# VHH binders against Uncharacterized protein YOR238W: the designs that were tried, part 22

Target 1, 303 residues: Uncharacterized protein YOR238W, of Saccharomyces cerevisiae (q08634)
Amino acid sequence: MDEKVELILVPCHSIWKSSSHPSDNSVNLGQLPEYWHLAPFQYEGNDHLAFIKHGLTAIKLLLQRFDTATVIFSGSQTKKEAGAISEAQSYYFLFEKLIRYVMSNDNIDVPNFDNELRLLLKEVKNLLSSQNVNVDELFYGGSITTEEFSLDSFDNLIYSIYRFEEVNKKFPQKITIIGFAFKMPRFISCHAKAIDYPQSNITYIGIDPKPANYNQTQLSKYYDDLVQMEDKNALSLFSSDWYATKDRLLTKKRSRNPFNRTAPYAQNIFCKENGKRIEGIEDDEEYFETKIKCKMPWSSPRQ
Below, E stands for the ipSAE of ESMFold2; O stands for the ipSAE of OpenDDE; V2 stands for 0.75 times the mean of E and O plus 0.25 times the DockQ between their complexes.

## First folded at step 8 (VHH)

Design j4 (from g8 with T102D D103S; framework vhh_7qbe_3; at its last look DockQ between E and O 0.57; V2 from the best seeds 0.00; counts 0 for: pae E 4.1 > 2)
Fold by OpenDDE, look of step 8:
Structure j4 (fold): chain B 303 residues (1-303), chain A 117 residues (1-117)
Amino acid sequence: as target 1 above (303 residues)
Amino acid sequence: QLQLVESGGGLVQAGGSLRLSCTASGSDYAMGWFRQGPGKEREFVASISYSGGSTYYADSVKGRFTISRDNAKNTLYLQMNSLKSEDTAVYYCAASDWYSDDSYDVWGKGTRVTVSS
């Protein structure tokens, strides 16, 4: 474990329904929207398939970097109707099931998967086979774990860094984030900056949703809309509220915590003063300069 | 805090029509309809984007149901035509932020639709 230096982070976006069963002869591998707790806007783009792409890409990368990387699925218990299960846990178990399925079957064609997913499955299977890595080693050996307390994308990054340290007893030297491309700016320009993690040590792999049966014009509009909505509802907010301590982002965060979970990570230092939770940081820049900059374990030394 | 209130449910004969409404206490949310029949899990019915320019339907209701919204009134609608007994359910309105990973889902209390044969 001394060689683990890379965090592969997968921010989660939903909760997989492990108890859902397809028709008599099929297996629930997350291939249908009804196998997920999806928000209304997640249906058009077949977001559930993107989720699977995120996870498989992470696993692929892990296998290519098995000695140095750790995969962390990140996401808390965000949905009351799903029960006390975290997004991260649901992803973990989905991919365990999926990988076991792939390794147990010669035919790995999963209904409703697109060509990209089919290719990812093949790649993962080939990597597992060529490296002689068994599924138990992959999932129970410490290379894949969960971060189960994140309530937003800021939390995804900072809590996963601390989770990585919990597991590997060192902070990650580099981070690979796998998520929606349109969310890259908030992770790189806002969150990484806010926590003083070197941006040069972060790689972002973007995989976006894909509506079915859209022509080029329709797709273009769809993605433009995503970017606009991202800017309006997230990027602009994090730009003015770095640590999600102000009204809109804090409210969102609280609304996504129906089970009243509290993160146990040392990250609490970001939001505490004199043992009390800080709400409404007046000047994020000042806060950063005085309390965060060059003071984090991963910060560059002051020259 | 965003609140959703559904209305328009009731008893209707098979082949009939019904229009559901959902009033939101706020604006700028992606919205949709879900339903839960007796002994069944909650299932997706339809969704609509902020602007109303994008709609999506479950296969089971395509061609029969129409989702729309009036942002000036902060109201979501579901026009249900050619109703079937299988459409019997409590219908729920849902709202969420658009594609934010910190999105939250808000649910109404539901309105009951009963389709008699």
Scores: ipSAE 0.384, ipTM 0.753, lowest interface PAE 1.6, mean pLDDT 90
Fold by ESMFold2, look of step 8:
Structure j4 (fold): chain B 303 residues (1-303), chain A 117 residues (1-117)
Amino acid sequence: as target 1 above (303 residues)
Amino acid sequence: QLQLVESGGGLVQAGGSLRLSCTASGSDYAMGWFRQGPGKEREFVASISYSGGSTYYADSVKGRFTISRDNAKNTLYLQMNSLKSEDTAVYYCAASDWYSDDSYDVWGKGTRVTVSS
């Protein structure tokens, strides 16, 4: 008798190319950067390995909390070059393939996985064996699903909250976000605050990219640049555009919707009755005080 | 709207050099070069951070190609030395927008490089 109370949210960062096949007859499990649609910075950091760590960490946590949690992979159909497949759906396909592969094989030493990822994979395999949860129940039993309409990190949070309610008929009482550590401030200090989600009920697990064969000076420079770009080009913008409805963030959001999708969450205050996103919020603090504060189903009780 | 325009391609003998340029209509982007050879998929060549502080190269070009940028001119460069016939391709400039951590959002039209003999 399960009552789902926890959302385990994995904001997606790329699209896995499920149709790419290795020329050497090995299997595509996402282990090489060419199996993904990667941005420039994502090649240096081997970000594709971090994507796999994010999803496996989410599945590991789910297996430890199977009766009370739901994992949601979140991200839309954001690239014409990838076709009509969302980031979220590509993650779902990859993790089902990966888990079935490791449960069907004794040797799970996947080429190009690093040691941290190999350990995590073994932990997930052991948990599946010991928790009496088979792979069909894990993926087809309602414990893992997708949110496929998000166009930015604000959408990842708010749309996944409504997707959780759509699937489980209740809003989440607790949220765990698993993503890049350098992005934690935008989710916790901007997005969660902007929708009045109680800070004591949301946690963030950060797993950053890891460049190979860098000395400590090179690593420090890499991570400093990463944090500075996040500060300058995302965190500072969301701090003055809480709901991503102004020209800089809104222009970016529009460009990530090449397949003209509209979210189906009609009860979401940020969507119109036809499912389209609200735009043009001029005074974010007034909007929060008037429409959001103490008025969301997940808001803390009025004091 | 970000626009990318490549230039500098052409015909060159093996062992020669070319410098490719890509002008952007704005700044605050991580940028990179990709190439697509005849009958091949597009492949990564090199990338550079917004500030120019971090660069990364595909193994096939490391030591021969140098990526750089001039933010005052909004221009990305690829210096290509010791060119081989295998470097024959259309070279594309690409960028991630200024707040994005997604895949490349914008591509140029490409500039052709042909390495003979």
Scores: ipSAE 0.318, ipTM 0.700, lowest interface PAE 4.1, mean pLDDT 86
ESMFold2 (binder alone), look of step 8: mean pLDDT 81; pTM 0.833

Design j5 (from g8 with T102N; framework vhh_7qbe_3; at its last look DockQ between E and O 0.69; V2 from the best seeds 0.00; counts 0 for: pae E 3.2 > 2)
Fold by ESMFold2, look of step 8:
Structure j5 (fold): chain B 303 residues (1-303), chain A 117 residues (1-117)
Amino acid sequence: as target 1 above (303 residues)
Amino acid sequence: QLQLVESGGGLVQAGGSLRLSCTASGSDYAMGWFRQGPGKEREFVASISYSGGSTYYADSVKGRFTISRDNAKNTLYLQMNSLKSEDTAVYYCAASDWYSDNDYDVWGKGTRVTVSS
């Protein structure tokens, strides 16, 4: 049957500050960096605009395949100063606000959106109008939801697969991940492989940060630095700790959980009965070969 | 666990200079400076890449402040010149390990800068 078969996954990267009041009485649509809880490196690249591009791209895809896809925003309550609100829930609120804004306004030229984002917003508005979309059904009808327990990119993938099953009663046959292009190898070459998700069934759409007013030399240097740091601080670590159960990655993951949240996905084999995750996998390759390979609901049959 | 300790704050007359330092207890990270003035929200001041090759500044400090780092000493600096009374704030050092670029960062306890007229 042609029911919900595709997970459109948006890993979240920050928390939108819905309570921030613009000084000029304009509306907060996430267009300024101060509307987000940003890390130091997220300012130079205007990362907040990329977050909006990720979510709008996911909604654009959903509008084109509404009957078969579910969008999941994924990320936990990761910042104590933001309170008990998850990255995922903050994205959900922002994109509902943004979609209602474009449906209620003729002029959607948001200050501080860059040219790519303005074009994308116009494309989404055109789809909403031409399909006569009911915004309540779009957001409240089960086509867009959240996964609120992920603390890293491995969690983003595996928890969203189980969240998809929780809401649709079946595992996704296809996954489209929308995130930063420089992170694609982490998701495709590490995480998807580690859980035996078929490479032919997973697609990655990459949208990188973009510093404003950089010439090509400055851009090349910026992206080279991103790639080098991704390799050193993520790919290298996941290569020796596939499931993030060992001291370096696990310690970092615990530091991102100030509200002591425990994921509720009972059938997730990476969690114990009490909901706590499995830790200290000694030999990742042996664990994969004995517990994961050809044994997951989404695995290909053994040859 | 990465730990950050700021130093170098103090009282200075308008037009003067100060140099802030932030020592890190761990590996090299992307780092930055933020500040919070009385009754204001915390605001971004400057950031520097892991290698030290890329710097970025808030418009309010561009041309007056310089961020730099010494990776051999695990130390981040903020050279503040031509100080104004509106630069009065608690200055915080922050770092990210690039492992995750969600909204989690490590922050120092801050160092106070007071600019008197």
Scores: ipSAE 0.414, ipTM 0.753, lowest interface PAE 3.2, mean pLDDT 87
Fold by OpenDDE, look of step 8:
Structure j5 (fold): chain B 303 residues (1-303), chain A 117 residues (1-117)
Amino acid sequence: as target 1 above (303 residues)
Amino acid sequence: QLQLVESGGGLVQAGGSLRLSCTASGSDYAMGWFRQGPGKEREFVASISYSGGSTYYADSVKGRFTISRDNAKNTLYLQMNSLKSEDTAVYYCAASDWYSDNDYDVWGKGTRVTVSS
């Protein structure tokens, strides 16, 4: 059995429409926004392409670390209109299709992909070919899996850690997170801290959306706005509500669970006391110090 | 919980104009319009940023439709000009938290727009 020690985490941000077919008989590889359940704000930045970049980057890294890494797509059933399909599942199947496409075709130039995506595809193809890795082995051999219960970024991290343990029978010694750069602070400074996972063992690879046909000034403003909104609507909230048990963050989580899913992972201990769900932790710091610090399987030994 | 209510739909002749409104029970959301025609999938129409400074349109409506918002009134608008029969659909207002871990969308019940030839 391979010594799996690294979690490559891809927080999902949408649901790919596997049943969508192009009118021109082209292949749906997620290259158009119409192939996704996108929120209104995800169109300007062509976020769907960023999603694909996240996944391909994860797969690239996996191939470079095939014996030691596991990729986990993380995201629950978050959209009523999408049906009972998780973000994670949709990503899994998209990339399976995409990788199969790449391996089956000499020309891997997918319409509407940008140069970065084209490069990623080439890199992935080369890695697969050079290592003689079969696509079935890649996807069905346990190196790529899904976490399907996460309702926010905190869940993405903690549930994926436990999912990793389910699959590999050990907790990850290091984590690589691939997502939007502007979300890095919440993962590193808030979530990792909150669960007592050593920050030094986490690598964050940021890949941001990119609006089309924007000049430098426009792009600068776009990214500034992203950072500001992140601070206002996420980072500040998680800074005062570490575990998303209070008002706004909890409400958000509930709103993203239209199919009433419940995570089966052992980490439910974070939200339970005496068998009851904890709502509204009064003092997150105290909770951390008394219940979490040096008590997690991945915690550093008590000094 | 955020609620969205669309209004302004109706019957209009081809080449005509219509203005849709969406009232939100809260502020600070990215908002947009979607539509679903008969026998078709829901499709994106237009989106607008929190501040209203950034707008994005589907190719099919560019130059004809204008999305705007009044944050003081918590209202989203869609000015539809030069309407075509192809624009016949139920129009839905959507709102999302820009920086949610995963996209959370709130939808209105929709308002019907019928464009006659």
Scores: ipSAE 0.220, ipTM 0.674, lowest interface PAE 2.2, mean pLDDT 89
ESMFold2 (binder alone), look of step 8: mean pLDDT 82; pTM 0.838

Design j6 (from g8 with G53D; framework vhh_7qbe_3; at its last look DockQ between E and O 0.56; V2 from the best seeds 0.00; counts 0 for: pae E 2.9 > 2)
Fold by OpenDDE, look of step 8:
Structure j6 (fold): chain B 303 residues (1-303), chain A 117 residues (1-117)
Amino acid sequence: as target 1 above (303 residues)
Amino acid sequence: QLQLVESGGGLVQAGGSLRLSCTASGSDYAMGWFRQGPGKEREFVASISYSGDSTYYADSVKGRFTISRDNAKNTLYLQMNSLKSEDTAVYYCAASDWYSDTDYDVWGKGTRVTVSS
């Protein structure tokens, strides 16, 4: 068996409604916002299409690196109204359905998909066909899996690393993250740093939402707002709370865990003291220097 | 913890108007309205950005409904004009952090709107 060395990480952002059926006998492939549990702010930018782009891009890359990469959809049971289904699971099953659909039909034009999605589908189909990889092998062979305990972007990274190890019995040597471009800074400058994962071994592929029928000025404003909101509500917070143990980020995490899930991994590594979860790390840098730096399996050895 | 309380629901005749309010216990949230009709799934109605500069509407309510907010009062509004029987639903206010992986959805208990023919 070829050595798996690369983690392809897809942080999830919603829960796909697998039971939702179109009234016109069409197939639910996530192409409409009503097929998702979306937050209010996720409608303007047609975020659901971006989610699909994230996943398809991940699968595309996987197929190009089939012997060395593993795709992990990452996201916990974050919505009470969705029931006990994780974001990650919903993504997994959506893309299984979507890929099966693509492989079973000559016409792969999905209503409401944009040109970018159409191209991605075509590319994925071509890769599958050319490599003689069947859908079962792709999804059930261990190359695609889920991380179902992440409550924020920090968790997405660290828990997925551990999930990768669970599956492949080794930690990833490189990571490719596929998500929103405006979230790249928090992953690279905050989360990777906080866990002492070499930034040089992380690639970030950004795919942003796109509002429909916006002119250039409107789009510019939209993206500026995204960056601003990211800075205010995430980047600045993680900059001062590396591990999300302090009030605002911790509260947010707790609010995103309506089903009271606990991650089975990394429990004794991060933010634990005497078997108890640490809340309110006073000095994140000190914590990093004493507990994390050069101590992780992926850390560089101390010279 | 953020709490949302809807008000303003009631019985109204078709073609009539109604204004819903949602009071939030906190500020700086993206907010929106959803509704759930009898035997139907919850559906999106409208959303508004933190500043109030960006609004988005479901096609079914465009031109008839207006979402607005007063940040000083931490209140979200939905002005509903030209109401139809199809608009009959429990209307829910929702709030979330803007594009944060740490975002959460908070929901109110809902306010019932009934449009009679």
Scores: ipSAE 0.217, ipTM 0.677, lowest interface PAE 2.2, mean pLDDT 89
Fold by ESMFold2, look of step 8:
Structure j6 (fold): chain B 303 residues (1-303), chain A 117 residues (1-117)
Amino acid sequence: as target 1 above (303 residues)
Amino acid sequence: QLQLVESGGGLVQAGGSLRLSCTASGSDYAMGWFRQGPGKEREFVASISYSGDSTYYADSVKGRFTISRDNAKNTLYLQMNSLKSEDTAVYYCAASDWYSDTDYDVWGKGTRVTVSS
């Protein structure tokens, strides 16, 4: 009978600028794109609102299964311009601030949040009240934590599994990933299979970006572009480099580590004894068959 | 490695026009333009999808600036019309390779645009 059995994983996608202060005396709750370190394409999709939806959805799920789940925000110190703060830590700070704000105010209509976000905030507020869980217990009681060394989506999954064991002393029996819907195939069809995590024990909740004021033709084109770029720049690469140890993916992974972080998960088979990453796996299928298949703590029994 | 080179900046009278270009050294990426005025933070100007079919603009430039790309030449453009003194800035092109989910931006060195009254 395990105490914590479910990992609720939120892969992070940006860094919230907590020190940005609006000139109009409003509160920075991440509602404007200028409060985030966004790439050019993330302005069109209002990606910052999707980030908030991912975290609020994770907290909502946690509150519905509070005694058996742990939420992990996952992402490293990946942006030089943001300084020595991880994506995961910035999410943690933002969601604590946001939840404390809505619990201390009767009017929770945050400017620039869309209606879906407003409904999620109301649901979380109601769950906290009805479950008699205060914000200190939610954030400081061990139910929400961070994984701060991931440099790509493969890391998000495998490092968060080991982080879950680090804090709960058991590996997760169930994983729910909350992220962009267009990224589901890389997590489920590539990463989970590459580490031999049972398909029946992992689920994905997808919430995509949403451009404002687009007609059906513009929306269709926007999502077609997302899928095409996902295939070209991620899915096809991970299909031939399962563990991100080869030239293209490894070079990209290294560029996301400007602060030279070394993962502390010594039990992780994908890190060397000194904590450095395994590199240069030449034959991924052979590596899987000899090192991974039916050999991980979370593997299904051999058929 | 991806490299970005901007060109086309210069001095122009208010109401005038300039066309900026940005040449990429590699595969096509999601691309955009940012600018940084004197004493200000870098701000978003415009972005364009990989295919070139979808564009997005900051409110301050909408209707006056046009972003476009030529994927055969790996070149991004910004046509700047009806220029105002507040458009004075160093203009940067930027690209993202989608893999990083935007922790990774490649920036050019910038091209100066000065709009005189």
Scores: ipSAE 0.422, ipTM 0.748, lowest interface PAE 2.9, mean pLDDT 86
ESMFold2 (binder alone), look of step 8: mean pLDDT 82; pTM 0.834

Design j7 (framework vhh_7qbe_3; at its last look DockQ between E and O 0.70; V2 from the best seeds 0.00; counts 0 for: pae E 3.5 > 2, grease 24.3 > 24.2)
Fold by OpenDDE, look of step 8:
Structure j7 (fold): chain B 303 residues (1-303), chain A 116 residues (1-116)
Amino acid sequence: as target 1 above (303 residues)
Amino acid sequence: QLQLVESGGGLVQAGGSLRLSCTASGSDYAMGWFRQGPGKEREFVASISYSGGSTYYADSVKGRFTISRDNAKNTLYLQMNSLKSEDTAVYYCAADWYSDTDYDVWGKGTRVTVSS
């Protein structure tokens, strides 16, 4: 009955190991890097904690906007060593477990969580309690779902929009993206533009990794490197390849699909007359002007 | 596509030193080392940022191992000192660009055996 109009998007960055149980009797709530399939660079910044912050922030916002918002965790099966589990699914189940844990225990102090996470947990618990929201309803009632086919950030946005439509039977009127701050430019200036989604209707909440015990100089270097890598390996590429159909971006996408997954809605987004997805767009600007601009369900009217 | 090739592995006595190398087909990546011992899961060893300005080590190797890189040569290094039997493993080079899903590329690995 409620009109869902807002997409809360959480691009995923790893796969949580649900079956991981270290030798201690601690509960796996994603609090340790060993509980994740992390890339090398993700250890320094304790990125796994940032992942949890992303998700909890999303859930917090959902609870504050329960009647109008839908949370979508977005990310495909990207790691062969993780098995046939999507990033999105792993996030979904992690947060289900975490929220159930929080609601079932008076003491919600999870080891290795920082103060920000502690605060988020308290806020989420208070919201759940005050609103009398059942955890089952929260996770099984359709307010939280997964997009399991995204292979890059462009996919995260466009596939999640279509996933939102699958669930709610309407496209989102506004989008809140929760992710790393240094990735905001690609989402807003590249992806949103490329799909003709109004930038004014997108809010980006940036939460970055944080290395432990770094001084200001060290932190500066750390974040400088992040920005440089973002620019060289993502932002600059998407600037010249809007839809990730060429060269490095396409290769990256393919390399992140070890289980050969295909999005069910992908064939309807950017396809040729024969129904196949377009690859190797020669002129992105021309493609945008002729095929995308003012033609998408969320586009502003022409003129 | 990014390719990684490890080298430098071998047999070494406890207390000895070994230097591993990883040659990459490109240098615009954060890089790191992992290892997998007999009957154990693959574990993180060390990472280094693109510029080399940031390094991070697993607790088990802090003070003994040093990660470095030469971007001009597209090569990653791992200097391993004071080696222990527990360091016996296949060592893998990995690279990532901290992109959309933070996916990493792996080498084939190089075997390090530390004898007591």
Scores: ipSAE 0.043, ipTM 0.574, lowest interface PAE 3.0, mean pLDDT 88
Fold by ESMFold2, look of step 8:
Order: C-alpha cells, then structure tokens, then sequence
Structure j7 (fold): chain B 303 residues (1-303), chain A 116 residues (1-116)
C-alpha cells in the first residue's frame, strides 16, 4: 500500500554496543554509558539516555499514526573502534530489543533510566498493548528502517528524504525530526531551507541531554555551554556552508567515514553517480537559486 | 586538523602519582581521558566541559583523579593520585569537534604502568 506520507527522522549520535555484557542483574538496554561508543562531552549530559528518549519518542509517534508514517534512524559507520556497524543500525537493534523486552516482561523498571525515560517507556508499552502490536510487522514490515550513509546533519535530512522515497516510492509530504533541542535551528533554519523543503511541512521535537544531580545554576551553565558550542561549531558553519562542501564541515565529515561508505542515491542532486557527495560549492545562495529553489520534488508549487 | 599529543606516562609504584598532559592543536573543544587496560575494552576516565566549569569522572577513579584544562595553552591534564595496579592502561586523550554528539578525535595514547 502507497499510504506513507510522513518521515519521522531520528538523527543518530552514537553506536550502541550490542555485545556488551550486562552487570549481575540487568540486561543491556543501553542504560549505561559503557554500552555506547560515547564522545567525551556525552558523558556529562547522560546523552545515551537522550538517544533512547529520541527513539522511543519516534516509536510513540509512529504508533499513533502507524498507517501514514515511517521512522528512519539516520547515521553511518562513523566509529572505527565499533567496527563496520552504523549508528542507524545500532539504534535499530537497540529499539527492537527494547520493544521486545517491553512486550515480554511485566516489570519494565529498567535500572538507570531517569524518571522521564521511565514514563516514556510506560507510555510506549501502553500503546503497544492497547493496539495489540505485531512487533515483527512493526520492525520488519517497513515502518521502521535505517539510513546508513549520513556523515553530518545535512546528510541526515537529505539522505533520509531519498531513503524514504526508496522505501515508500514517494517523497515525504511531512517531516518530523526528533533530536536535541539545541540543534533545532541548524535543521530548520539551515538545512530545510537549503533544500527548499516547505517550512510548513517540517516539525522538530527537541529532547536535550540531562546531567544528573546538578543544581539549577549548574544546569543553566551546562545548557548555556551547549548552545555556545552549537553556535560556534555547527550553526555558524552551516550558515556559511549550506551544503557542507567547504573546508571545516567537509573535513569533519570525511573524518567520520573510516569505512569509506558511499551512498546509493545517484538521483540525489548532492551525490555523484558513484555515491560520493558533491564538493566545492562556492556561492551557496547562487547554487540554491539556480539548482534548488522550486526545482526539488518536494518544493512548493509555483503559483 | 585537530591533533592531540599525550605525554606524562610511565612506571609508578602503587600509591604514587602521575600527571598526564594532552596538547591540542586548533580551537577549544570538550575534552576527556579514556584508558584501555590489558585485555579490556577502552573505558571512560574523565571529561571536562569546553569552559572548564563542569567535570565528570568514572566511579573507579572518582576522588583519586582530577581533570583540568588550560585553554590559553590548549592543554588538558589528568592528575592521577593514589594509583592502583588496576589503573595500568594506555591512556588516551580525546576531543570533540562539536559539543553536540559528533564523533571525536583521539591521541595515540601514553602508557601508565602501576607496579606493586
């Protein structure tokens, strides 16, 4: 059936270690930072719990509109020490495991989940039970899938749009992105604009990291630091390099591709026939006006 | 472009102290220390925010190790006190190009051996 119109996009941020053994009385459900390949800053914020909140929120939304949406986890094989497994595939494995855990256990009180995550898990369990969800159909039936070639947030958006079309044979009419709230401006004000995706058809749901045991002053400083670093290292860069084809963003993107992945989207204007990204766009506004504006399959009609 | 160079590893007796340094090239980042002991996976030791205002430690080192940074010198430090044989590992400096969950840059490591 040709009924999918909404892309629910989860940009991924790390790789879950599926083979990591549990402590004495717990199963590995991603609840400990040691179950992930985390960057240094991701420990302070308990970012791994936010990753789980992002994916569960996506699944919650999918369950509320199952017939019309597809969830895509997006992220490539970005960590050499993790081996040839993508961020997206690791999220897919984790959430399948977590949903099957929820369906097969009466007690779903997962150690080290915070209160927000515990509540979210219970909400998802309630939806799964009340709808008599077939978990095999949920995960293997095309409602949840992966995009495994993205090396930055621009790729997360544009590659997932093409992946959605690959799976559903139509471009998405509506996009909901679920990620860190501090990253919303780069997705909405930079990326969506740069590819001419209609602003009225894209929504961002933000869930930020949450340090444990911080007082109000410490929390404020933590979030101020996040916003400052987002502005310095991402938002400002994307504002002058819309398509990530220039020095700083391109160099960072290349460093995240240790397994030399090339995307299969030859029809994508931002990829060459061999799947590699186009580079060296000098005048982004001119490129947008001549190649993108009103010319993408998802562009608003000219009237 | 970002490159990290560790120094300060060596042999030390149990109960002793060592100070590790990591010099970064380029602009400031969130930074941290990781270690890999014999036959073990690489594990987190400590991290420090971009501003230096927030620190976080693995339980196994809390109270014994202190992370700090000097942004004027682009240098990260790990003061290691009350060392135990379990602290024997290759210690890696890591830095993030973004404070937003992107993958990091790693040094080549410096070896710390704690003898009985």
Amino acid sequence: as target 1 above (303 residues)
Amino acid sequence: QLQLVESGGGLVQAGGSLRLSCTASGSDYAMGWFRQGPGKEREFVASISYSGGSTYYADSVKGRFTISRDNAKNTLYLQMNSLKSEDTAVYYCAADWYSDTDYDVWGKGTRVTVSS
Scores: ipSAE 0.398, ipTM 0.747, lowest interface PAE 3.5, mean pLDDT 86
ESMFold2 (binder alone), look of step 8: mean pLDDT 81; pTM 0.827

